# VHH binders against o75319: the designs that were tried, part 159

Target 1, 181 residues: o75319
Amino acid sequence: GNHIPERWKDYLPVGQRMPGTRFIAFKVPLQKSFEKKLAPEECFSPLDLFNKIREQNEELGLIIDLTYTQRYYKPEDLPETVPYLKIFTVGHQVPDDETIFKFKHAVNGFLKENKDNDKLIGVHCTHGLNRTGYLICRYLIDVEGVRPDDAIELFNRCRGHCLERQNYIEDLQNGPIRKNW
Key: E = the ipSAE of ESMFold2; O = the ipSAE of OpenDDE; V2 = 0.75 times the mean of E and O plus 0.25 times the DockQ between their complexes.

## First folded at step 12 (VHH)

Design L21 (framework vhh_4orz_3)
Fold by ESMFold2-Fast, scan of step 12:
Structure L21 (fold): chain B 181 residues (1-181), chain A 119 residues (1-119)
Amino acid sequence: as target 1 above (181 residues)
Amino acid sequence: EVQLVESGGGLVQAGGSLRLFCAASGFTFDYYSMAWLRQAPGKRREWVALITSGGETDYADSVKDRFTISRDNAKNTVSLQMNSLKPEDTAIYFCARQDWDYPEYFDYWGQGTQVTVSS
């Protein structure tokens, strides 16, 4: 079938929870049809995602899918108890204000409705790196008042990989705060 | 400057074969997935074939088993072998470089090469 995304194997499947936040980042899970192209240790299905998060003694309360495609897995492959939100996020360029607003709104709504538990917001793009890291850091900077360098360092450490898109890093460090929360 | 230059297009009878070439320059060719897309008269561009940096291939259902994409990293070329051509394959064929991080986006395109298949 469908081809494996470029460089997908180069990245750890799932990071660690970002301390002091409800965020956890991971790369896109791949449905069963991709497994014929992967060694057993390379497989990372929707089921594998939930198993790996449970191994960290964490629980997902929301998945935010930032990919601009539906080819990797279907929402039906996820447990019915975990809400799934699709935000079609254009990559390459810094995400636009509408996309940033949608992300902030979803996170704020989740936090308001989950004050009585410690469930996590799982965020992914294709690699769980650039679009994912940008939007999580943008939220921490704009809404939580975290210093840009601290937000980026926290994301990089917990994801286990550093943000790679220089235009994204530059916008986080030196760009304007988006007052759209 | 990134450049992609296609060649090998032409007129061929139904059932015939053509081989398209794309010469790439201005970037580290073996780090990127490369693709062929086509645009038939009056239609939107459609994806035809892709080859990853590691040599994994994928094809649109309409061309599967008839077309073969390949690459030569030493020569910075990507090729498309087209067999059992049909009139429906008539289109301008474009070579494109895929963005690694946002795979739905092709960040550079060639000018295209015309393929015409007569019945």
Scores: ipSAE 0.642, ipTM 0.824, lowest interface PAE 1.1, mean pLDDT 93

Design L22 (framework vhh_4orz_3)
Fold by ESMFold2-Fast, scan of step 12:
Structure L22 (fold): chain B 181 residues (1-181), chain A 119 residues (1-119)
Amino acid sequence: as target 1 above (181 residues)
Amino acid sequence: EVQLVESGGGLVQAGGSLRLFCAASGFTFDYYSMAWLRQAPGKRREWVALITSGGETDYADSVKDRFTISRDNAKNTVSLQMNSLKPEDTAIYFCARQDWDYPEHFDYWGQGTQVTVSS
């Protein structure tokens, strides 16, 4: 399928760095083959992603791709200098403990190896919203000890869009802390 | 409640045509991508065609240039025009609503309509 994902155009391409963290969230970049279906101002390729992050005076050190597909872009479309990690994350339902563990492990490993720089962890799903926001907030709550409502507010403000899946929000606010990092 | 009801299936000879309809209710129809999937006996269910809320269409390679998906937002209907039918097109055809946030998932399905293509 080469169709544009539903509502993809409704969301800002890239959020702002989440202050006090190394996270930045964005929607899925779309490879060159999608551009014929987009106006120039709607294009958001892997190259556009790096340009927009550079415009914010930030630098990516890791991309975590949470989509359950490879149709949008290929790892080869990214600069070789930036590690890429695929975590096939089932949407609609709250991510399972194994997925949460993989995400936390990747983040902790990156932070340990990047103590001497300020490079960011870029996280995306299809819209850079629900799966992305859930896993970032889950990390902040479980590992960094951030209060759930503060984590959610921080993500919403920096992404420029609010988490929309109520089951995700309820799990973050009222669910158990996962001790699986 | 969300409901999807298919119609238009039947028996047709190879080379013939059929038009399938899906009547949708219980949600804001024009906000969602709609799809047709099919399942032949003993085979895996496969995606056939998709139409986005904006009217963009996409097709499986096996049906490209033979099938056309369309929608009528005023009537809450999605249709599949099937031309140059082949025996390999024999299957139960399902109308489905795509999850907007997790596009690999279809969150609501119709009961299906049988299409049989004789050789």
Scores: ipSAE 0.670, ipTM 0.827, lowest interface PAE 1.2, mean pLDDT 93

Design L23 (framework vhh_4orz_3)
Fold by ESMFold2-Fast, scan of step 12:
Structure L23 (fold): chain B 181 residues (1-181), chain A 119 residues (1-119)
Amino acid sequence: as target 1 above (181 residues)
Amino acid sequence: EVQLVESGGGLVQAGGSLRLFCAASGFTFDYYSMAWLRQAPGKRREWVALITSGGETDYADSVKDRFTISRDNAKNTVSLQMNSLKPEDTAIYFCARQDWDYPEFFDYWGQGTQVTVSS
């Protein structure tokens, strides 16, 4: 399919860095083939992503792509200097423990290798909202000991949009800590 | 509660036409992409056509230029006009609502309507 994802235009392209963390969330960038369906001010290509990050005086050190498709853009559309990690994340349902473990492992590995810089981990799903917000908040709660409501508020404020999936919110607030090994 | 109800299926000769209808209720219809999928005997379910809330359409290669998806937001309906029907179009046709957040998933389905194309 070459159609623009539903509601994609309704969301801010890039949020702000989440203070006290290395996370920044954004919606999926769309490669050049989608631009004929977008007004110039609606375009958000991989290049546009990096321009917007630089405008915030930030630098990406890793992109984690949570979408369950490769149709929106290719890793080859990204600068070679920025690592790209694909985690095919099933939406609708709360991400499973294997997916949560992969996300935590990638984040921990990045932080260990990037102690001497302030580069960001960019995380996106289709809208940079539910799967993205869930996994970032799950990391903050399980690994960094942040209170669930504080993690959710921080994500919502910095993304500029609130988590919408009630089952995701419920799991973050009342679900078990995931101890993956 | 979300409900999708299909109609318009039937038996038609090869080269003929049918128009399928889907009546939607229980949600804000004009906020969602709607789709038609089909399941032929002995085959996997396949996506056929999609229409976004904004009216953008997309089609599987097998039906491109023969099928047209449309919507009427005032009536909460999505329709599929099927022209130049072939025996291989024989299938149960399902109306579905696309999950906006996980587009690879359809979160609500109708019960389906049978389309049989004879040679």
Scores: ipSAE 0.683, ipTM 0.826, lowest interface PAE 1.1, mean pLDDT 93

Design L24 (framework vhh_4orz_3; at its last look DockQ between E and O 0.05; V2 from the best seeds 0.00; counts 0 for: pae O 6.4 > 2, placed apart)
Fold by ESMFold2-Fast, scan of step 12:
Structure L24 (fold): chain B 181 residues (1-181), chain A 119 residues (1-119)
Amino acid sequence: as target 1 above (181 residues)
Amino acid sequence: EVQLVESGGGLVQAGGSLRLFCAASGFTFDYYSMAWLRQAPGKRREWVALITSGGETDYADSVKDRFTISRDNAKNTVSLQMNSLKPEDTAIYFCARQDWDYPEGFDHWGQGTQVTVSS
């Protein structure tokens, strides 16, 4: 369908770069067919995403799309210069080890190939909040050795919204480190 | 405690009509998209219809133009009007609440109500 996802308008389109990392989080961009249901100031297309990141003096080098659907926008709506990676991530439950591994591999590969620049990894799910925040924090904790509470605080501050799924927060704070990287 | 309770199922002849009801409780009903899914014997569960918090509707191709989903926020009820029923519509029909954060999935389900369409 062409319906706007529930609560999508309640969240800021794009957060700030997470200092000390290459991550930036945002909510899902919506292609032009959704714009008839939105006021001009509510629109957030793929083009709007790149304009907002440029306004922050940042540049995207990779987009990781965690949604379990293709209805919101197509990869062809993005500039050809920016790689797009789809990781179909089941929400509600904590992402499984296979999904965590795929995310870690994509991030590690990007960082290895982009040592000579400061381009960002853009990560989104539907709201750029729970699946997005979980996987970014999971990476920081497991790979970068960041303390769980620090990772969560950093994400919440930079996204401008706090992680809301208690099971995700509990897994980050008290769950096992995933060694599949 | 979130509860979804279906009613209105039964036996009907091909070409007939049935109206299903789902009574919801334990959450702020008007903030959620609600859906109907069905499962026929020996087949996978399939999505049938969805209605958003704002009243937008969407339907599976198999039921388009025959089924109508609606909601009554004052009564915390979602309904499915089924017209021009076919034997292949025979299934257990489930009311479900869409996960707001993971709108590709459903986080709460009713027990289902049986619909049987005779040829």
Scores: ipSAE 0.748, ipTM 0.873, lowest interface PAE 0.8, mean pLDDT 94
Fold by ESMFold2, look of step 13:
Structure L24 (fold): chain B 181 residues (1-181), chain A 119 residues (1-119)
Amino acid sequence: as target 1 above (181 residues)
Amino acid sequence: EVQLVESGGGLVQAGGSLRLFCAASGFTFDYYSMAWLRQAPGKRREWVALITSGGETDYADSVKDRFTISRDNAKNTVSLQMNSLKPEDTAIYFCARQDWDYPEGFDHWGQGTQVTVSS
Protein backbone atom coordinates (compact mmCIF):
# COMPACT_ATOMS: atom_id res chain seq x y z
CA GLY B 1 0.00 0.00 0.00
CA ASN B 2 1.09 3.50 1.27
CA HIS B 3 4.72 2.86 2.10
CA ILE B 4 7.08 5.65 1.10
CA PRO B 5 9.24 4.72 -1.92
CA GLU B 6 12.85 3.96 -0.94
CA ARG B 7 15.06 7.09 -1.00
CA TRP B 8 12.14 9.35 -2.03
CA LYS B 9 12.76 11.61 0.98
CA ASP B 10 16.35 12.21 -0.17
CA TYR B 11 15.38 14.17 -3.29
CA LEU B 12 14.27 17.76 -3.76
CA PRO B 13 10.55 17.78 -4.61
CA VAL B 14 10.67 20.04 -7.68
CA GLY B 15 13.51 21.20 -9.86
CA GLN B 16 13.78 24.43 -11.81
CA ARG B 17 12.67 25.12 -15.37
CA MET B 18 15.40 24.02 -17.74
CA PRO B 19 16.43 27.22 -19.59
CA GLY B 20 15.81 27.15 -23.32
CA THR B 21 13.30 24.32 -22.92
CA ARG B 22 9.73 23.77 -21.75
CA PHE B 23 10.71 21.10 -19.20
CA ILE B 24 10.56 20.93 -15.41
CA ALA B 25 11.27 17.73 -13.48
CA PHE B 26 10.05 16.58 -10.09
CA LYS B 27 9.72 13.48 -7.94
CA VAL B 28 6.38 11.72 -7.78
CA PRO B 29 3.88 13.58 -5.62
CA LEU B 30 2.19 11.38 -3.00
CA GLN B 31 -1.51 11.51 -2.21
CA LYS B 32 -2.61 12.33 1.35
CA SER B 33 -2.85 8.68 2.43
CA PHE B 34 0.97 8.50 2.42
CA GLU B 35 1.34 11.39 4.87
CA LYS B 36 1.03 9.25 8.01
CA LYS B 37 4.61 8.14 7.27
CA LEU B 38 5.94 11.67 6.74
CA ALA B 39 6.84 14.64 8.86
CA PRO B 40 4.93 17.76 7.75
CA GLU B 41 8.04 19.22 6.09
CA GLU B 42 8.56 15.99 4.13
CA CYS B 43 5.09 16.05 2.52
CA PHE B 44 4.83 16.60 -1.21
CA SER B 45 1.27 16.14 -2.47
CA PRO B 46 -0.23 16.92 -5.88
CA LEU B 47 -1.45 20.20 -4.36
CA ASP B 48 2.06 20.93 -3.05
CA LEU B 49 3.42 20.36 -6.57
CA PHE B 50 1.19 23.03 -8.09
CA ASN B 51 1.90 25.43 -5.23
CA LYS B 52 5.65 25.03 -5.75
CA ILE B 53 5.33 25.56 -9.50
CA ARG B 54 3.27 28.70 -8.88
CA GLU B 55 5.93 29.93 -6.42
CA GLN B 56 8.41 29.77 -9.32
CA ASN B 57 6.05 31.96 -11.41
CA GLU B 58 5.47 29.03 -13.77
CA GLU B 59 2.43 27.06 -14.93
CA LEU B 60 2.13 23.39 -15.90
CA GLY B 61 0.46 22.62 -19.21
CA LEU B 62 1.13 18.87 -19.24
CA ILE B 63 2.23 16.23 -16.75
CA ILE B 64 4.01 13.17 -18.10
CA ASP B 65 4.00 10.40 -15.49
CA LEU B 66 6.69 7.78 -16.22
CA THR B 67 5.95 5.48 -13.27
CA TYR B 68 4.93 1.87 -13.81
CA THR B 69 2.28 2.04 -11.10
CA GLN B 70 -0.91 3.86 -10.11
CA ARG B 71 -0.41 3.75 -6.33
CA TYR B 72 1.12 7.19 -5.73
CA TYR B 73 -1.79 9.44 -6.73
CA LYS B 74 -4.83 9.39 -8.97
CA PRO B 75 -5.04 11.59 -12.07
CA GLU B 76 -8.25 12.95 -10.53
CA ASP B 77 -6.06 14.57 -7.82
CA LEU B 78 -4.76 16.95 -10.51
CA PRO B 79 -6.58 20.00 -11.87
CA GLU B 80 -8.81 18.84 -14.73
CA THR B 81 -7.42 21.71 -16.84
CA VAL B 82 -3.92 20.17 -16.85
CA PRO B 83 -3.54 17.28 -19.30
CA TYR B 84 -2.06 14.13 -17.82
CA LEU B 85 -0.27 11.40 -19.72
CA LYS B 86 0.98 8.10 -18.32
CA ILE B 87 3.87 6.48 -20.19
CA PHE B 88 4.63 3.19 -18.44
CA THR B 89 8.42 3.21 -18.36
CA VAL B 90 10.35 0.13 -17.26
CA GLY B 91 13.28 1.14 -15.07
CA HIS B 92 16.74 -0.37 -14.60
CA GLN B 93 17.15 -0.77 -18.39
CA VAL B 94 17.53 2.03 -20.87
CA PRO B 95 13.97 2.86 -22.03
CA ASP B 96 13.05 1.03 -25.23
CA ASP B 97 12.38 2.69 -28.58
CA GLU B 98 8.60 2.49 -28.16
CA THR B 99 8.80 4.42 -24.88
CA ILE B 100 11.17 7.00 -26.37
CA PHE B 101 8.81 7.45 -29.34
CA LYS B 102 5.79 7.98 -27.07
CA PHE B 103 7.67 10.59 -25.07
CA LYS B 104 8.85 12.47 -28.18
CA HIS B 105 5.34 12.34 -29.67
CA ALA B 106 3.81 13.80 -26.51
CA VAL B 107 6.40 16.59 -26.27
CA ASN B 108 6.09 17.54 -29.94
CA GLY B 109 2.31 17.57 -29.71
CA PHE B 110 2.46 19.81 -26.64
CA LEU B 111 4.84 22.26 -28.32
CA LYS B 112 2.57 22.59 -31.37
CA GLU B 113 -0.56 23.10 -29.27
CA ASN B 114 1.13 25.53 -26.85
CA LYS B 115 3.00 27.84 -29.22
CA ASP B 116 1.09 30.82 -27.82
CA ASN B 117 1.89 30.32 -24.13
CA ASP B 118 4.87 29.59 -21.87
CA LYS B 119 3.43 26.61 -19.97
CA LEU B 120 5.74 23.81 -18.90
CA ILE B 121 5.87 20.09 -19.40
CA GLY B 122 6.24 18.48 -15.98
CA VAL B 123 7.96 15.11 -16.09
CA HIS B 124 8.33 12.65 -13.24
CA CYS B 125 9.15 9.06 -12.46
CA THR B 126 9.42 7.93 -8.84
CA HIS B 127 12.43 10.07 -7.89
CA GLY B 128 12.31 12.44 -10.84
CA LEU B 129 15.88 11.62 -11.72
CA ASN B 130 16.95 8.61 -13.78
CA ARG B 131 14.02 7.71 -16.06
CA THR B 132 12.96 11.36 -16.14
CA GLY B 133 16.45 12.65 -16.89
CA TYR B 134 17.05 10.03 -19.53
CA LEU B 135 13.93 10.81 -21.56
CA ILE B 136 14.32 14.58 -21.30
CA CYS B 137 17.96 14.35 -22.37
CA ARG B 138 17.11 11.86 -25.16
CA TYR B 139 14.59 14.36 -26.50
CA LEU B 140 17.05 17.27 -26.33
CA ILE B 141 19.76 15.24 -28.07
CA ASP B 142 17.65 13.60 -30.79
CA VAL B 143 15.12 16.32 -31.54
CA GLU B 144 16.84 19.56 -30.54
CA GLY B 145 20.40 18.56 -31.48
CA VAL B 146 21.85 19.33 -28.04
CA ARG B 147 25.24 17.78 -27.28
CA PRO B 148 24.88 14.85 -24.84
CA ASP B 149 27.14 16.37 -22.19
CA ASP B 150 25.32 19.70 -22.39
CA ALA B 151 21.91 18.02 -22.03
CA ILE B 152 23.06 16.01 -19.01
CA GLU B 153 24.66 19.04 -17.32
CA LEU B 154 21.53 21.14 -17.88
CA PHE B 155 19.27 18.45 -16.44
CA ASN B 156 21.49 17.80 -13.42
CA ARG B 157 21.77 21.49 -12.58
CA CYS B 158 18.06 22.22 -12.93
CA ARG B 159 16.91 19.05 -11.16
CA GLY B 160 19.35 19.70 -8.32
CA HIS B 161 20.60 16.11 -8.38
CA CYS B 162 22.90 14.29 -10.78
CA LEU B 163 21.77 11.36 -12.91
CA GLU B 164 22.86 8.22 -11.06
CA ARG B 165 22.18 5.22 -13.31
CA GLN B 166 25.35 4.63 -15.28
CA ASN B 167 23.86 2.67 -18.17
CA TYR B 168 21.57 5.64 -18.88
CA ILE B 169 24.49 8.07 -18.85
CA GLU B 170 26.52 5.77 -21.13
CA ASP B 171 23.66 5.45 -23.61
CA LEU B 172 23.13 9.23 -23.73
CA GLN B 173 26.84 9.96 -24.19
CA ASN B 174 27.85 7.16 -26.56
CA GLY B 175 24.71 5.45 -27.78
CA PRO B 176 22.96 5.87 -31.13
CA ILE B 177 20.85 8.88 -31.99
CA ARG B 178 17.28 7.65 -32.09
CA LYS B 179 15.41 8.47 -35.29
CA ASN B 180 12.00 7.47 -34.06
CA TRP B 181 10.10 10.67 -34.87
CA GLU A 1 27.21 -11.40 -7.08
CA VAL A 2 23.65 -10.97 -5.83
CA GLN A 3 22.08 -14.26 -4.82
CA LEU A 4 18.64 -15.06 -3.41
CA VAL A 5 17.85 -18.66 -2.34
CA GLU A 6 14.37 -19.69 -1.29
CA SER A 7 13.51 -22.63 0.94
CA GLY A 8 10.70 -24.03 3.07
CA GLY A 9 8.26 -25.00 0.33
CA GLY A 10 6.32 -28.21 0.30
CA LEU A 11 2.92 -29.90 0.48
CA VAL A 12 0.49 -28.58 3.08
CA GLN A 13 -3.16 -29.37 3.83
CA ALA A 14 -5.76 -26.65 3.32
CA GLY A 15 -6.07 -24.59 6.49
CA GLY A 16 -2.47 -25.33 7.41
CA SER A 17 0.61 -23.19 7.75
CA LEU A 18 4.03 -22.96 6.15
CA ARG A 19 7.01 -20.68 6.56
CA LEU A 20 9.22 -19.73 3.62
CA PHE A 21 12.77 -18.43 3.95
CA CYS A 22 14.99 -16.46 1.61
CA ALA A 23 18.74 -16.27 2.16
CA ALA A 24 20.30 -13.18 0.60
CA SER A 25 23.96 -12.55 -0.21
CA GLY A 26 26.20 -10.35 -2.36
CA PHE A 27 24.76 -6.95 -1.45
CA THR A 28 24.08 -4.65 1.50
CA PHE A 29 20.82 -6.29 2.54
CA ASP A 30 19.73 -3.54 4.97
CA TYR A 31 19.46 -0.95 2.18
CA TYR A 32 16.79 -2.76 0.12
CA SER A 33 13.10 -3.48 0.13
CA MET A 34 12.47 -7.20 -0.30
CA ALA A 35 9.42 -9.00 -1.61
CA TRP A 36 7.72 -12.32 -2.22
CA LEU A 37 6.05 -13.01 -5.55
CA ARG A 38 4.31 -16.13 -6.77
CA GLN A 39 3.41 -17.83 -10.03
CA ALA A 40 0.58 -20.31 -10.22
CA PRO A 41 0.28 -22.70 -13.19
CA GLY A 42 -0.88 -20.83 -16.28
CA LYS A 43 -0.80 -17.44 -14.58
CA ARG A 44 1.52 -14.44 -14.62
CA ARG A 45 3.94 -13.88 -11.77
CA GLU A 46 2.19 -11.72 -9.19
CA TRP A 47 3.22 -9.72 -6.16
CA VAL A 48 2.39 -11.17 -2.72
CA ALA A 49 4.14 -9.18 0.03
CA LEU A 50 6.81 -6.52 0.48
CA ILE A 51 8.92 -5.33 3.41
CA THR A 52 10.83 -2.05 3.19
CA SER A 53 14.36 -1.39 4.45
CA GLY A 54 12.70 0.30 7.45
CA GLY A 55 10.47 -2.69 8.22
CA GLU A 56 7.15 -1.41 6.84
CA THR A 57 5.05 -4.14 5.21
CA ASP A 58 2.46 -4.38 2.46
CA TYR A 59 0.37 -7.27 1.15
CA ALA A 60 -1.74 -8.28 -1.81
CA ASP A 61 -5.45 -8.26 -0.94
CA SER A 62 -5.71 -12.01 -1.48
CA VAL A 63 -3.25 -12.75 1.36
CA LYS A 64 -3.99 -9.96 3.84
CA ASP A 65 -4.27 -11.16 7.45
CA ARG A 66 -3.11 -14.68 6.46
CA PHE A 67 0.50 -14.00 5.45
CA THR A 68 3.21 -12.14 7.35
CA ILE A 69 6.48 -11.00 5.79
CA SER A 70 9.44 -10.34 8.06
CA ARG A 71 13.18 -9.79 7.80
CA ASP A 72 16.26 -10.47 9.89
CA ASN A 73 18.99 -8.01 8.93
CA ALA A 74 21.57 -9.77 11.08
CA LYS A 75 21.08 -13.02 9.12
CA ASN A 76 20.27 -11.43 5.75
CA THR A 77 17.00 -13.33 5.54
CA VAL A 78 13.42 -12.64 4.54
CA SER A 79 10.64 -14.95 5.61
CA LEU A 80 6.99 -15.40 4.75
CA GLN A 81 4.70 -16.93 7.35
CA MET A 82 1.69 -18.37 5.52
CA ASN A 83 -1.36 -19.25 7.60
CA SER A 84 -4.87 -20.47 6.71
CA LEU A 85 -3.59 -21.75 3.40
CA LYS A 86 -6.01 -22.33 0.52
CA PRO A 87 -5.66 -24.38 -2.67
CA GLU A 88 -5.43 -21.13 -4.67
CA ASP A 89 -2.20 -20.31 -2.80
CA THR A 90 -0.54 -23.17 -4.73
CA ALA A 91 2.34 -21.65 -6.67
CA ILE A 92 6.08 -21.29 -7.03
CA TYR A 93 7.10 -18.55 -4.56
CA PHE A 94 9.99 -16.24 -5.44
CA CYS A 95 12.06 -13.98 -3.21
CA ALA A 96 12.94 -10.71 -4.95
CA ARG A 97 14.92 -7.55 -4.34
CA GLN A 98 13.26 -4.24 -5.23
CA ASP A 99 15.26 -2.02 -7.56
CA TRP A 100 16.69 0.99 -5.69
CA ASP A 101 15.51 3.49 -8.32
CA TYR A 102 12.62 1.61 -9.94
CA PRO A 103 10.49 0.52 -6.99
CA GLU A 104 7.75 -0.75 -9.32
CA GLY A 105 10.05 -3.59 -10.26
CA PHE A 106 12.64 -6.07 -9.06
CA ASP A 107 16.22 -6.40 -10.25
CA HIS A 108 17.04 -9.83 -8.77
CA TRP A 109 15.09 -12.92 -7.75
CA GLY A 110 15.70 -16.52 -6.84
CA GLN A 111 14.81 -19.82 -8.49
CA GLY A 112 11.69 -20.16 -6.36
CA THR A 113 10.27 -22.76 -3.98
CA GLN A 114 7.12 -24.78 -4.66
CA VAL A 115 4.14 -24.51 -2.33
CA THR A 116 1.28 -26.96 -2.90
CA VAL A 117 -1.91 -26.75 -0.87
CA SER A 118 -4.18 -29.82 -0.99
CA SER A 119 -7.74 -30.25 0.12
Scores: ipSAE 0.504, ipTM 0.758, lowest interface PAE 1.9, mean pLDDT 92
Fold by OpenDDE, second read of step 13:
Structure L24 (fold): chain B 181 residues (1-181), chain A 119 residues (1-119)
Amino acid sequence: as target 1 above (181 residues)
Amino acid sequence: EVQLVESGGGLVQAGGSLRLFCAASGFTFDYYSMAWLRQAPGKRREWVALITSGGETDYADSVKDRFTISRDNAKNTVSLQMNSLKPEDTAIYFCARQDWDYPEGFDHWGQGTQVTVSS
């Protein structure tokens, strides 16, 4: 079915670029079939995503989709020039080491291949908050050596919403560093 | 702790009616879509009906126009009115909390309640 994800309307569609990084977080865009369930001002499609990014004078170079389902939109709804990566990530629980590694690998690969531009890595889960925030922060902490509290604060400020799940926050603040290879 | 407790199952003759209830606790009820699933002997669990937090409903084709799902957010309950029951409706019925970020779209369900429809 084309039911709107719960609480999806409560979150800003797109955050701001995280200063000092290539990350931008947003909630999941919904394909056209969902529009009948939304007021016009609530709609947020793949097209709307790119328009909003453009309004920020930014350009997406990669989209990492962390949702567990594939019903929200299709990769074909995205421009062909923007690669799409799906990392199935179960909600509510801290991502496992494999998921973390996949995310890091994707980010590092992108950065390696995009040294000559300033395109962004767009990351989203359902709400673009908890899973998204955790993995971005995990990367900043583990790979770039950012202090956990600084990473979390930076993400929260730029996303316009704060990480909500205590298990994610606790793992970021006090959990072990995950391997980068 | 998330808890879902089903009730209302029983034995009924074909053409009869039953009303199932699910009592939910341990979470913000109105944040979630809720569903009924069922599993017949030797068969896989199947989705029956769903209701969003906003009250929108959806049904499997096999039960459409016979079953009605409803919810009471004030009481944290979900109900399934089953009319025109058929022997093929015999199954254990489960109340489930929907989450598309979990396998099969659900993260919690109860122990189930037995529904038996005799011919």
Scores: ipSAE 0.561, ipTM 0.800, lowest interface PAE 0.8, mean pLDDT 94
ESMFold2 (binder alone), look of step 13: mean pLDDT 85; pTM 0.858
OpenDDE, look of step 13: ipSAE 0.019; ipTM 0.308

Design L25 (framework vhh_4orz_3; at its last look DockQ between E and O 0.09; V2 from the best seeds 0.00; counts 0 for: pae O 4.5 > 2, placed apart)
Fold by ESMFold2-Fast, scan of step 12:
Structure L25 (fold): chain B 181 residues (1-181), chain A 119 residues (1-119)
Amino acid sequence: as target 1 above (181 residues)
Amino acid sequence: EVQLVESGGGLVQAGGSLRLFCAASGFTFDYYSMAWLRQAPGKRREWVALITSGGETDYADSVKDRFTISRDNAKNTVSLQMNSLKPEDTAIYFCARQDWDYPEGMDYWGQGTQVTVSS
């Protein structure tokens, strides 16, 4: 459990806020024990995450961690003022309806309780790409009525990397709308 | 097509050694982390060792300091050197390719090779 995840260094640490939404995507932060395997410029700790968000003149109000592991960092490594939600999401396959339900419920709850501010929902899996992009796009399509290709393009542009799993893309484009919010 | 073929399994006495090999084909081998997992009768498949594309290694606590994973990118081979074998190491050993995007799981598996350690 202390190896750097494959291709993790190849991805930008943090994307940009997705305009018209409260979402921002990023790759998994790595706790201090990983830093001995990284150059200073490659480090991306929980603290580094918050510094980079602040540099964009944004503020996190919630972190949703989609990884199916706890080896990368602990919730206790995050500021006490920012809620953390773990949704254990199986990758490779399209996330199941129960996982989609949990994600939508968390997002809707945050938005309801944060009407009077502009705080962001930070979402990540290992690379902040496929599971992250799928669930954000699924939310935009199903709840906000965004066209699938527009949701995908918006995510890709703001993350700075394109969704790579064809089965995820196909489900977003052609799959049923899940009325589970 | 992705193929992983294991060899080197067999019967060995406790305290002995075995070296397992996995021949990979059908993908760009040096781009992927490779792993060994094992399954004992009636148990779930458990992860044993991993080697990243860059050669970084990781091991389950139960095999640390006894097993060594290595790779030969010129031959598309990953190997597992098993020393100080115990009866508890008896299992079918599987070579697997790690899913790069979901590194918590494997996306391709070999058929497995039986390792039996007698007391």
Scores: ipSAE 0.749, ipTM 0.870, lowest interface PAE 0.8, mean pLDDT 94
Fold by ESMFold2, look of step 13:
Structure L25 (fold): chain B 181 residues (1-181), chain A 119 residues (1-119)
Amino acid sequence: as target 1 above (181 residues)
Amino acid sequence: EVQLVESGGGLVQAGGSLRLFCAASGFTFDYYSMAWLRQAPGKRREWVALITSGGETDYADSVKDRFTISRDNAKNTVSLQMNSLKPEDTAIYFCARQDWDYPEGMDYWGQGTQVTVSS
């Protein structure tokens, strides 16, 4: 089925670059088969994603897809020059330590390989908000030493929507620092 | 508290029909996609049918054209009409709510109702 994800239309397609970081967050792009159920102004395809990033004078160097499905678009819909990484991330619970480690490893690897450019890491789940915001903030807190409330505020402002899952917010604010291995 | 309560299960002969019901409470029912899943002995739980908040439906290939999912938002119920039943449809059937932020998964299930199809 190519049903539009519930509430997907309620979210801005793409956020803004988070200052002082290499992150930009967005909701899942939907391949053309979904467009029969969307008004033209509601469409947000993989091509639309890259056009919107270009309009911000930015360039993606990696896409990290956190969804636990492959029905929304295929990696073949992306430019061959942009690396794509799927990290299957279950929702409704705080991501486990192995998922957090995979995300940190991917980000650290990207930063090392891209130290001589200014390309961005694009991160998305279905809505580009809760799973996405959690992992970006977890990275900023654990690896960059950012204060939890500052990481959350930065993400919310740049995404254009506030984190919604309270258990994620509570873990970021009051949970343990995770190991970076 | 979210509750999903299935009913209507039982024993039927192959080729027969059965209708399952799910009563939902504790949440705003018409905001959510609802699903039926099933689990046969020794097998993993598998998806059977889904109905979106807007009433669009989708089915597993194994039940397509035999099963019909429907919802009644006034009564907060979802139903599964099962026709042309086969022995391989024997399973515990669960009503489930799709997670709004993790649509790849379900966040609540009922206790299930047994369906047994005899040859």
Scores: ipSAE 0.443, ipTM 0.731, lowest interface PAE 2.3, mean pLDDT 92
Fold by OpenDDE, second read of step 13:
Structure L25 (fold): chain B 181 residues (1-181), chain A 119 residues (1-119)
Amino acid sequence: as target 1 above (181 residues)
Amino acid sequence: EVQLVESGGGLVQAGGSLRLFCAASGFTFDYYSMAWLRQAPGKRREWVALITSGGETDYADSVKDRFTISRDNAKNTVSLQMNSLKPEDTAIYFCARQDWDYPEGMDYWGQGTQVTVSS
């Protein structure tokens, strides 16, 4: 069935663009079939996502979906003009090197192809927080040379919620740099 | 440490009833949806019933209207009332914590309790 993810309602739908980056994080949008289980003010659909991004005077250029399931929405629910990338990422665990590489590769590819615009990379997992925050921070640390604490602080501030999982935080702060190729 | 401990299984005649219990510990119980799964000999594990943190329920077609899943958040327990049992319901029944960010939608499950329905 179309069960609302646990604690999904507790998180802000969309964060703010991370200054100095092209990243914006948000929680998973839910397709229309979930609306019957939500109060109107709780609803957050793919359409709502784009409306909220527009309200921030931003434009999405890529969506990276880190959820492990495909039950929340369909790529067809997104505008055709915005590419969608699925990276199946298991929850709670620090993403493996392959997942990290896939994410970095996607981001780098986007940046290479979108040098002439200011479109954003939208990243989400279920809550748009832990997996999302880890991979964004991992990129900033490994690729852009940002200090771990600065990356984490920046993400937390812009997302409006703090990374919750200690294993992610610990890996970001003290873990090894992952290869970029 | 997350722990799920099933109980209440046993031998019952066809048409009979059993009530399974699952005691959960090691996590914030009311944050998670819970489920029952079962595995018969030589068969793959199958989903039986699910209950969300909010109390919404879902059932496999094979057990719909016969089984009822419930939870007590104060006691950190999940129950499965099984009525009108059939021989084909014979299986090891597992209590599981739901997480759609894991394979098969479950991240933890117990050791299981044996349910045997005789003809």
Scores: ipSAE 0.504, ipTM 0.769, lowest interface PAE 0.9, mean pLDDT 94
ESMFold2 (binder alone), look of step 13: mean pLDDT 86; pTM 0.866
OpenDDE, look of step 13: ipSAE 0.023; ipTM 0.356

